VH-VL binders against Cytochrome c oxidase assembly factor 8 (COA8). Designs and how they scored, part 123

Target 1, 167 residues: Cytochrome c oxidase assembly factor 8 (COA8), of Homo sapiens (Human) (q96il0)
Amino acid sequence: APERGAERRDTAPSGVSRFCPPRKSCHDWIGPPDKYSNLRPVHFYIPENESPLEQKLRKLRQETQEWNQQFWANQNLTFSKEKEEFIHSRLKTKGLGLRTESGQKATLNAEEMADFYKEFLSKNFQKHMYYNRDWYKRNFAITFFMGKVALERIWNKLKQKQKKRSN

## First folded at step 13 (VH-VL)

Design oc22 (from ob11 with heavy chain E31Y; framework fv_pabinafusp)
Fold by ESMFold2-Fast, scan of step 13:
Structure oc22 (fold): chain C 167 residues (1-167), chain A 124 residues (1-124), chain B 112 residues (1-112)
Amino acid sequence: as target 1 above (167 residues)
Amino acid sequence: EVQLVQSGAEVKKPGESLKISCKGSGYRFTYYWIGWVRQMPGKGLEWMGDIYPDDSDTTYSEKFKVQVTISADKSISTAYLQWSSLKASDTAMYYCARQGWHYDESGPFGFDYWGQGTLVTVSS
Amino acid sequence: DIVMTQTPLSLSVTPGQPASISCRSSQSLLHSDEKTYLHWYLQKPGQSPQLLIYKVSNRFSGVPDRFSGSGSGTDFTLKISRVEAEDVGVYYCSQSEHFPYTFGQGTKVEIK
């Protein structure tokens, strides 16, 4: 059986957790937190007579969820790796082993970790700025279309009632 | 998927009260009118009335207006048909059915999904 | 009440042959939205009614192409291009334009 240590093209972040919504659900389903992003995914209910406007909102929410999941999966992975590297470096500088006498991973106190948090924030400042801007734009669009869908639903219910009365 | 599940068959005596149920699943229950249709043994279909579950607004056939009460509990996606005092002439199969609706239509059309029916037998 | 009259009341069809059922309403079923609220249902033996055609000519989901509806005003027709064994049952036309909603008396379709 041929085998090689070839890395996948998409080494980064990782897929969302698999979850199974109730079979007879007629509502959106919220799953458990994703292993990598730590965000709870939403499985969107698709009604049998979904309007084009409802579909547009749903796809926008799905796309935004996927974007958000990928961002935080990447960010969490990066944070964890750099945190471990920082801790190992500091312990080595102090002449301490990487593990305690009990075999547990050695750790630094909050004061010592302050340098890492400051460095991480500084290094990722612009990345987080762009994330916040895009997150704001996406949520504005979602809110706007949610409003449109709400008005459409009110109008459709009114039409149903008016038709019944005219019969 | 869309389903309407009705309560089981009933055998009653004249003068007794009865309430049968119709539970919707697989769709937005409050968006659709639920109708009740009677079929007497060996006969055709008769529309009795409808309810809109979101506000419990009802429409009755004149023939059935004083005979039955239609109600709904949207918290459990269930519609009901009720008699205060049954008569032998109430012996029939009772169907609940959803009135079809589509976003591009001006209102409901036809009965698109039907329950399995509840057989009610009233005899002494 | 709007009277819905179906003809014939009973029909025996050789498998693979066409069948036609007529429905006449006592008043026009045309609504102000320019739609006609006439529908066709099939009740197979021992089963609940099921929707075949809604608003004259629209096939409901899963209904085979061999079923078609046509008509206007007060005169409507349901056609089955090639009758199959699974098509046996009682066919009802119905109107939802006027209160109370009414059904035709039914047409029983049997295989010869």
Scores: ipSAE 0.365, ipTM 0.681, lowest interface PAE 2.7, mean pLDDT 86

Design oc24 (from ob11 with heavy chain E31N; framework fv_pabinafusp)
Fold by ESMFold2-Fast, scan of step 13:
Structure oc24 (fold): chain C 167 residues (1-167), chain A 124 residues (1-124), chain B 112 residues (1-112)
Amino acid sequence: as target 1 above (167 residues)
Amino acid sequence: EVQLVQSGAEVKKPGESLKISCKGSGYRFTNYWIGWVRQMPGKGLEWMGDIYPDDSDTTYSEKFKVQVTISADKSISTAYLQWSSLKASDTAMYYCARQGWHYDESGPFGFDYWGQGTLVTVSS
Amino acid sequence: DIVMTQTPLSLSVTPGQPASISCRSSQSLLHSDEKTYLHWYLQKPGQSPQLLIYKVSNRFSGVPDRFSGSGSGTDFTLKISRVEAEDVGVYYCSQSEHFPYTFGQGTKVEIK
């Protein structure tokens, strides 16, 4: 019946880049950066006797990871698209082609790009503030439950040794 | 997956020493008692003793207390059963097994996962 | 030492028919936590023992629901509602209430 346990250990979390942690790992495994979000996904180790509290912590961490991956994948896509549109618009206004004579993409100088970054940051200020607020709230909740799990594990270890007290 | 993997079969002469092993994987080795169970050829099961790997606390069946030593090396998740001087009457299959525990239980219960067994044959 | 007595010692069953094994302990297996430390194991031919039922009636992970345990104090029963070919082997009851832990002598289940 250990067949299903092996399958679980090798499965990447939903919504992140696939990766395969080493078999028989007893620790969380960190994968390569996701193609779209540039964040490294974590595959969480599931203990055989996972308590409801441990499961709640794991699910919170998994959900937070998926939320974070989705946010940055979308943000990076938006940034890249708007950056390209800005560059093309400004090159057209200057009467310049979209590529250099060597076939490379034509670029604006640092001063011109500073206008884009300022505009992008201003436009997305509120979105980033709400992201930071939710990020801190999520991490506070995770830290709180990590503390509760740590205390539960100490208690459980004491109970596990109790067998020598059989009447 | 929880696994207990034991060392291979042994053929020994009376008076020789022997140490067999049981390696745990797929769980927190230091948190579970590991027991040793003997099965004589064609006979039933006999509990020999157990060890808690985190502190090497041991409990022995009185019958086996002077015959064997149980030990563990938690750094490599391995428990051991050893004889200083084997006798022909030690010929048997030896199993290691983990004492099961669940978060909603007050303490451990029966043996939930077993090794594949180590056959020890002692003959002159 | 607690003596565990199983009956019958051998049982031949037609596939699909029920089987019942009894186990009697020489002393009560009830702990002060109000749980009874009586367990059932199956050893298939050439294999290691495997846990079927722990603490009288709790089915271990992956054990089919055709297996059930019952009893209290000193008298316990393992029932298989519909015996299948894969259920062949020696069944052992065991107690972990008193040191040393002890096993019954075993019940061999065969298919007719």
Scores: ipSAE 0.332, ipTM 0.707, lowest interface PAE 2.9, mean pLDDT 85

Design oc25 (from ob11 with heavy chain D54G; framework fv_pabinafusp)
Fold by ESMFold2-Fast, scan of step 13:
Structure oc25 (fold): chain C 167 residues (1-167), chain A 124 residues (1-124), chain B 112 residues (1-112)
Amino acid sequence: as target 1 above (167 residues)
Amino acid sequence: EVQLVQSGAEVKKPGESLKISCKGSGYRFTEYWIGWVRQMPGKGLEWMGDIYPGDSDTTYSEKFKVQVTISADKSISTAYLQWSSLKASDTAMYYCARQGWHYDESGPFGFDYWGQGTLVTVSS
Amino acid sequence: DIVMTQTPLSLSVTPGQPASISCRSSQSLLHSDEKTYLHWYLQKPGQSPQLLIYKVSNRFSGVPDRFSGSGSGTDFTLKISRVEAEDVGVYYCSQSEHFPYTFGQGTKVEIK
């Protein structure tokens, strides 16, 4: 059968609150990578028949996503800032300008950058350990509620099946 | 918005096979039964059978059990009604419909959304 | 199979007047959950059926309050308090308590 008309896709510019799923979508939608966190946001579909338990799981997943987005956006920004400050400091120490003859930003060699990476990892070790701890705690809670939702869905299927086949 | 969109009208000869479709959108397709209802020209409604797309569990009216096969492909949110060999007596409008339910209800509440229908004409 | 019998099979109504359709089942439609699985559908000319009332008396989403359902056990009634032009069509009662699901013969409602 022919399509009655073109389905419009109204996608906003990239960003968690600025992308939209297709108009007829009833699934979770994965967006483009966020500019700052470099993570792909998930837009969660809200069904017409969402139970309180399903809503609790969805909100937990949304809160975990936002927490994760904020962590990595801040971490990437901090990394970029400290990297530029390190490069600037080392170029100044060598008596070099911030730009090459071609107008591009001046860079350091791999040996000099290795020093920055080692320092950055060492400085942020505790922060990453706390992130990992909280990430596992959040995913444990999500898994627990996913199990509860799965049991609820099995129960709903059984109710519909038994009633349907009743005499 | 919940929608069921059915395949287009079919004109067939007796003995030919046919498979018509019903595509669901705007809801969790795998969590609702999809029923098939026949309406002979100028006549009322007859329930043929239904399917739960989540596990392809089917139920048939005895009258239709041997005549048709109901199936579903959950990856594309589509249910199917098919005949191995059509007869002139199969000429009818065929509707698919979703069986409604809600988590707060003790059971389902009828066919809440219907497809637009597929007219099947079987003539020599 | 459960037989659903509607009366009348046809009625002509002056706009603004009430209309009433009866439906009787050959067996009780009461389930052990204390719900009765009797539903009403409307098929407007050239259109698919649409759900009006489910489980005897509950109006489906978007259905005007001029439609009401009542009844228990085997005897059910659909009432339209004030018939409008858009209400023309064939009305069906249906049961989903027993297999196979069955429909009444239909009641054709026309405007005089």
Scores: ipSAE 0.355, ipTM 0.680, lowest interface PAE 2.5, mean pLDDT 85

Design oc26 (from ob11 with heavy chain E31S D54G; framework fv_pabinafusp)
Fold by ESMFold2-Fast, scan of step 13:
Structure oc26 (fold): chain C 167 residues (1-167), chain A 124 residues (1-124), chain B 112 residues (1-112)
Amino acid sequence: as target 1 above (167 residues)
Amino acid sequence: EVQLVQSGAEVKKPGESLKISCKGSGYRFTSYWIGWVRQMPGKGLEWMGDIYPGDSDTTYSEKFKVQVTISADKSISTAYLQWSSLKASDTAMYYCARQGWHYDESGPFGFDYWGQGTLVTVSS
Amino acid sequence: DIVMTQTPLSLSVTPGQPASISCRSSQSLLHSDEKTYLHWYLQKPGQSPQLLIYKVSNRFSGVPDRFSGSGSGTDFTLKISRVEAEDVGVYYCSQSEHFPYTFGQGTKVEIK
C-alpha cells in the first residue's frame, strides 16, 4: 500500500525512460517526460476482467506510444547533431574559432540560425509527411477500436441488467 | 487486488438517521453491481438490494425497499446504505458484496468479494 | 419468495472424513440460458462470507479441489471429500435466479 515504483533511465539516445506505477493502481499512470523524446509515457492499467477486444485496444495504444516515442527521440537527436554541424561549418567559413577564450561555444546570429531551421525542415519534409500520415492512421485505428470496446461494454452491462430483471 | 472496505461500527438510538459506506478498490467500480446483505445477531443472511454504480440503477428486496436507500458515488468508488429513521429491529451486521461476472458469462455468478461488515446497534 | 432449505442444520465431522450438505429450493433455479443460479458460501467464525461454488458446480478462485457441488432443478449438494480444520464454519446455499435473492438457513460444520 505505501509502496511506489521508481523511474529508471535508459542511456541509449533512442531509449525511453522506464517508470513504475504505484502498486495496486486501478487506472492509467502518466510518467515524467522522457529525456530523449520529451514525451510523457503512459503506463496502461490492465483490469482483472479485460476482454480480448480490450486487450487488443490496449496493445495498439502501447505500440503507438512506443512508435511515437522512438520517432521523436530520433528526431531530437538528429536535430541537435545537425544544428551543431551547421554552427561549426558557418564559424569555419567566417574564420572564427569554435570556442571562446573561456571554452564557451561560439554562437551564430538569429538570421543565420533561421537558415538552419529552414534547411532542416526542407530536408526532413518527407519524413514528417510520412510521420503525420502514420500518426493519423494509428489514431483512426485506435478510435475505431475504442468504439468497438464501448459497444462491447454497453452489451455486457445489458446482459447483467437483463438477467437481474428477468428473474 | 479486489477489496471492499466498509465504514466502522455504529451505535444509534431509535429514530436517528444513518448512512454507512462501502469503498471498492482494485477493480473498475462502475462495471459491477454492489449488493447489501443483512445478518441479524445469530441468524442467517438476507439480501437487501443492490446498485450498479455506473448509472445508479437499483434493485430492492420488497422487505427492505421502504426501510433503506441504496446509493453510490462513482467518483470515489463508494456505495452507501441509508436509513432515515432507525428501529431496534435494524440491529445487525451489514455486508456489502460485489456481484461477480466475466465478459464471457451470461450473467452474474454470485457475490465474489465481500466487505468486512459494519455492525449497527440500535438501542435506547 | 424462493425458500432455500438446508439439511442438516449442524454437522460434526472427524478430520479427514467426508461431509455432505443438501439444499432444496421451492422452485426450479434453471434459467433460460441453460445455467442454474445456485451458489455456495462459507462463513468462518468471526469472518465475512466467502464464495465457494457458483452456478452449481464451478469452484471459485482459490477454492480447494476437496469442495464439489452438484445437483439440478431444485435439489443440490455440496460435498467436502476430506474435511480440514480450516473448513469449520457455517455453509449457505443461495439462489440468484428469482428476486429477491435468498439464502438457506445455514449448516454449521464443526470438528469432532
Scores: ipSAE 0.299, ipTM 0.686, lowest interface PAE 3.7, mean pLDDT 86

Design oc27 (from ob11 with heavy chain D54E; framework fv_pabinafusp)
Fold by ESMFold2-Fast, scan of step 13:
Structure oc27 (fold): chain C 167 residues (1-167), chain A 124 residues (1-124), chain B 112 residues (1-112)
Amino acid sequence: as target 1 above (167 residues)
Amino acid sequence: EVQLVQSGAEVKKPGESLKISCKGSGYRFTEYWIGWVRQMPGKGLEWMGDIYPEDSDTTYSEKFKVQVTISADKSISTAYLQWSSLKASDTAMYYCARQGWHYDESGPFGFDYWGQGTLVTVSS
Amino acid sequence: DIVMTQTPLSLSVTPGQPASISCRSSQSLLHSDEKTYLHWYLQKPGQSPQLLIYKVSNRFSGVPDRFSGSGSGTDFTLKISRVEAEDVGVYYCSQSEHFPYTFGQGTKVEIK
């Protein structure tokens, strides 16, 4: 009988693809780098007996990941767009075509590109400062709640063992 | 999803040793007691004992404490039930089961998930 | 040891009709936390036991609302409001208040 066995699915009922940890995983799972942000997404394990405090910690981590992914995806897109515009503008000014005789994209030398990098970093300085500030704030909050969750877990383990011994 | 998967059926002779396993997945294995329950052919359920995997703390039913050893290896999320010398009277189905608890409860309250069972047959 | 006694030992029910199983413990199952540690399990033919009701009246995840538990102290009841074919099997009450944990002798439920 060549029939496939019954399979459990980790996709949404609507058929939407999900970033999914290996089946039966009890730990967070790290996926491949995102196409746009170049950051590896983390799928957070949700225990079936998740406390409100654990849920709050998980949501803070998820929100921080989404914020981080969006920031870098937008930054990378902006960088690529402006870099390409700069290169095309400079090549046009020189009277050169957008592609080499071999059909590859024409490029500028390192010294010519230095002007672009300096300008890009300069105009994005404040944005990067605000990113770093928010990154530290988010990580401080996550660390704080990690401590609270650790204490809660210790208390819950004591309750389980105490009930067993006091029966 | 919470699952307990037990080792396969065993056919043994009296006097032989045996160790059967119960692997947990889909939950924090070290935070739940794992119990062992015997069911003799055509009979009801008997609690044998349980183990807390975090520190391998065990509790045994008086009836079973000399007959078996319960252990666990938390690195592979597996609990074990072991006999040093089997008797024909050990012929039974053996279940492992997790004791349920909730973060806002005072402690464990019942066997919420069960393994599929391991049939042990002891005959000469 | 706490002795758990179930009545009846066997029950034959017409589909759609109600069923009731009683369980009596030799000692009170009330804990100092004011909870009563009496649970109900179902073992379908050829399957492992499964939890139906815990702490007298709490329905376990995925258990249909036609199952209900009640009782206090030493006297407990499991009710099925309308029995379906999938409900055939052996029902066990169990206590986890005192060591060793004990089970009733079981009630076999069959369809007429």
Scores: ipSAE 0.462, ipTM 0.738, lowest interface PAE 1.9, mean pLDDT 86

Design oc29 (from ob11 with heavy chain T30D; framework fv_pabinafusp)
Fold by ESMFold2-Fast, scan of step 13:
Structure oc29 (fold): chain C 167 residues (1-167), chain A 124 residues (1-124), chain B 112 residues (1-112)
Amino acid sequence: as target 1 above (167 residues)
Amino acid sequence: EVQLVQSGAEVKKPGESLKISCKGSGYRFDEYWIGWVRQMPGKGLEWMGDIYPDDSDTTYSEKFKVQVTISADKSISTAYLQWSSLKASDTAMYYCARQGWHYDESGPFGFDYWGQGTLVTVSS
Amino acid sequence: DIVMTQTPLSLSVTPGQPASISCRSSQSLLHSDEKTYLHWYLQKPGQSPQLLIYKVSNRFSGVPDRFSGSGSGTDFTLKISRVEAEDVGVYYCSQSEHFPYTFGQGTKVEIK
């Protein structure tokens, strides 16, 4: 099995025109992972006869996605910044430079990094609790409206068939 | 973009069986009635029957009820029109069409999107 | 079966002039929901039919405002306020109130 650190596989940054569902899609489409949040965005299909109830559900799902993307993008940036600050601080305490003699970026061992992870989790405990609370609240609302939309679709199918049978 | 795409032209002999298809895209296929309409060469339009793909419920014109079978496979968004034994009088253009409806209406309001047609020629 | 009768069967129009097509049904097309299930289709040469007007007077999406439908009960009219070259083809009225659904014989519209 090859070691990690094989040749780099970069892809060009995607623009707004490159994040599109397939041309003839009638379903929601899942995009590539966002650079900052590392979450895959969902591009929602809008049917030509979208009901007000379907629109309400779609908007709720879109708002929840935006909130979730923003939260994790901010968390990942904060984590990366504090991790770098921690590594630099510990290397200075040991009297080491930011680079090894071979020119590679200096790193800490797993035991030393465990201190950072514990501190980061402890510091962010309340923030993650509030995130989880809001996440449950949003998903309860989404589930409720999903149920309403499902019932509306059943009712619409029934109406169509009853109109046919009334002849 | 709502689209119905039909299978290609067919040339058959009397007594042969045939099954032609109509594939929907760009909308929720299982929620719309699909109709079949015949147009004999140089003649007008004749409604043959409809199918509701979600449960394969069918309605036929009495003239066509014995002559053809209408079916659908909602897993591949496709409706079918089938003959067990073709006659020369079956020579015609066959169209599939979606019956339009809207959430605020009581039922279908007419054929809003049509396939390109499948020409069936039956000759010895 | 409900018989749909169109008049005239053929119509030759100078571009920019109005055109009128009549459709008569053998029975009333009024449903208990107080809507009348009469529709108008256009079949351009070599093309599939397309919906123009549904339920007497409602223009389908993308249909130009020069097309209008009117009528009630058994007598219906399709009017084109100013005929354009792209309007050539065969026009059909149709009912979806009674089974089987039926179409008129068609009215061929040509440019002089």
Scores: ipSAE 0.497, ipTM 0.763, lowest interface PAE 1.8, mean pLDDT 86

Design oc3 (from ob11 with heavy chain Q99Y; framework fv_pabinafusp)
Fold by ESMFold2-Fast, scan of step 13:
Structure oc3 (fold): chain C 167 residues (1-167), chain A 124 residues (1-124), chain B 112 residues (1-112)
Amino acid sequence: as target 1 above (167 residues)
Amino acid sequence: EVQLVQSGAEVKKPGESLKISCKGSGYRFTEYWIGWVRQMPGKGLEWMGDIYPDDSDTTYSEKFKVQVTISADKSISTAYLQWSSLKASDTAMYYCARYGWHYDESGPFGFDYWGQGTLVTVSS
Amino acid sequence: DIVMTQTPLSLSVTPGQPASISCRSSQSLLHSDEKTYLHWYLQKPGQSPQLLIYKVSNRFSGVPDRFSGSGSGTDFTLKISRVEAEDVGVYYCSQSEHFPYTFGQGTKVEIK
């Protein structure tokens, strides 16, 4: 072992890669907004002795996050595509090009876009209603299992305190 | 990665006070008991006592309860072993160790991870 | 206090040969949960103790399968099926059934 004579306390390295949350602790952390869904992902901490119930809760939360990310990424892409198609169709009907004389994208004013927003909301009403129903159902399930995990943790703490005693 | 990192070696004179530390990382510090074990030079292992960091509940071996104080600061995931007045007979290696447990166990099952040890030398 | 007695106190083994260490407790280590709180630790030269086997026969994470524990009540055995150079050190049995927790005096394992 190398000689250590300094009173200095070395900071222990977290390994080859310090790919950890900023707190470098055993906690969940929130990432930057996703490029497509614009939602911030949660990276879940997995404890070393995760119970089956804790694993079920974590996987339910992860699956719900994936479902939510996929829904909004697809919805945003659909919105953007249909919006651009609408703008191009209206500009063509008016006999205008897709770009201004300065080379910028030609756009419609708010009044002209009102028809698109109304049509988009109308045709997607059912889809968003089903999304909201599933969202509430998923969050209800998550809350239920969070309660079960909390009770399990209280029970485990009691078991830890029941240290073996001599007769 | 579960780790227990102890403070560095100490050289003290009889009558001096000392407080050594044991910092846990890579696990939920408040959910595990931390024990202290003494090893006299060239001798075996001797259990001194333990602490549950969440509420600072302590247990001492009768031999050690008047010699040392065990404490913890859960905000920095650190446990401590302290002497008010050291004696030459306190010269030893001191280990902290975590009591292992699992969700399917009725309680802790023994020491699963150990610190690297703190050598305490008390001489004039 | 529960007295833990290990035999032998020292053991010299030719590499690849088996080794056996016995541990006897002064009282039964069986708990009311029907588990026996007897554990085995290895302290390699200059290192901290490390857990090998907990509750008689359960191998700790990362411990090679050449290590096995057995026993009941007051008599326990640690077996190494094929001793390797890395297995040298002092082996301790320990009980965590009765307070204070106690350790055996240790068995030094050396290579011939």
Scores: ipSAE 0.392, ipTM 0.697, lowest interface PAE 2.5, mean pLDDT 85

Design oc30 (from ob11 with heavy chain T30Y; framework fv_pabinafusp)
Fold by ESMFold2-Fast, scan of step 13:
Structure oc30 (fold): chain C 167 residues (1-167), chain A 124 residues (1-124), chain B 112 residues (1-112)
Amino acid sequence: as target 1 above (167 residues)
Amino acid sequence: EVQLVQSGAEVKKPGESLKISCKGSGYRFYEYWIGWVRQMPGKGLEWMGDIYPDDSDTTYSEKFKVQVTISADKSISTAYLQWSSLKASDTAMYYCARQGWHYDESGPFGFDYWGQGTLVTVSS
Amino acid sequence: DIVMTQTPLSLSVTPGQPASISCRSSQSLLHSDEKTYLHWYLQKPGQSPQLLIYKVSNRFSGVPDRFSGSGSGTDFTLKISRVEAEDVGVYYCSQSEHFPYTFGQGTKVEIK
């Protein structure tokens, strides 16, 4: 049976938010920022005559998007958890409760939080280096295949014109 | 879905100019040849010519080469057929149609999707 | 110009019975890519033409398997194994190998 509407996926915390591209579009569409990763998902247009090379490029871009979304969703979750643990630890050391008398979460000032940010970056240095390496590798591969697809499109245009003007 | 939508019917006098349109949607317009086919009342189909929208390259039937001009604007996914001076003999239904192609083919094959047609009536 | 000749010009078919339409070209439609650029279109009453068969024998998307095309060189046949009411209309063969592209004169199919 024919599917109705756009594909929608809601996952936590490493997935993609609900996203609904317009009908009859021939263009990639950008959605709102994901709640967990804070990155905008892209829905890729699939041409009716998509070549194997175009499919490889699209799948590489889709896989890279999922990898990127999951990395940042996990990173943001880890940051939030460790930040809260740090605040709890420092408040306990000062003899203060975890919440104010009004029931709101107690916080530290910017000067006190500077130590946490430095520690978090230091602790995650290797993880971020590997992320950056993979990010560059993935973007290099994407750029390479984009070049190949562009060349294939030029070749297809030439074939069509040659067929119409000669045998 | 692939769709071609043509402009509405026209009633003209001999000597007048006319430009009719064919708008594509649901596919990458610039990648496909768009052809024009005439059908005179009660008669069969006649190919007039076609255009490749990416660079506006045209091919014409010799019979129609002087009679009409085919053009396209890929930025709005629209192809055009125009006459500088209409004749009564131009009275006909005019169809636009997309020439199908596939990446593993040598070139275009047949007209796979057709517009609804534009009826042009020329009488004094 | 390549002349495309269809036979018969008209035929009346009882629903469920087979029908055959022949098309002859004045020159070979074989391209150097080993493909033959002969196509079949159907124009239903009051509608635009629609593609049925391209390059002799390939059914276009959504075309029922009761339609089949065959032939080579200059002689081609469109067969409908079991004609249905929705199959009424004018059938055209066409060539896109030589310029100008040309169509046959059409075969009108009606239901008895």
Scores: ipSAE 0.523, ipTM 0.778, lowest interface PAE 1.8, mean pLDDT 86

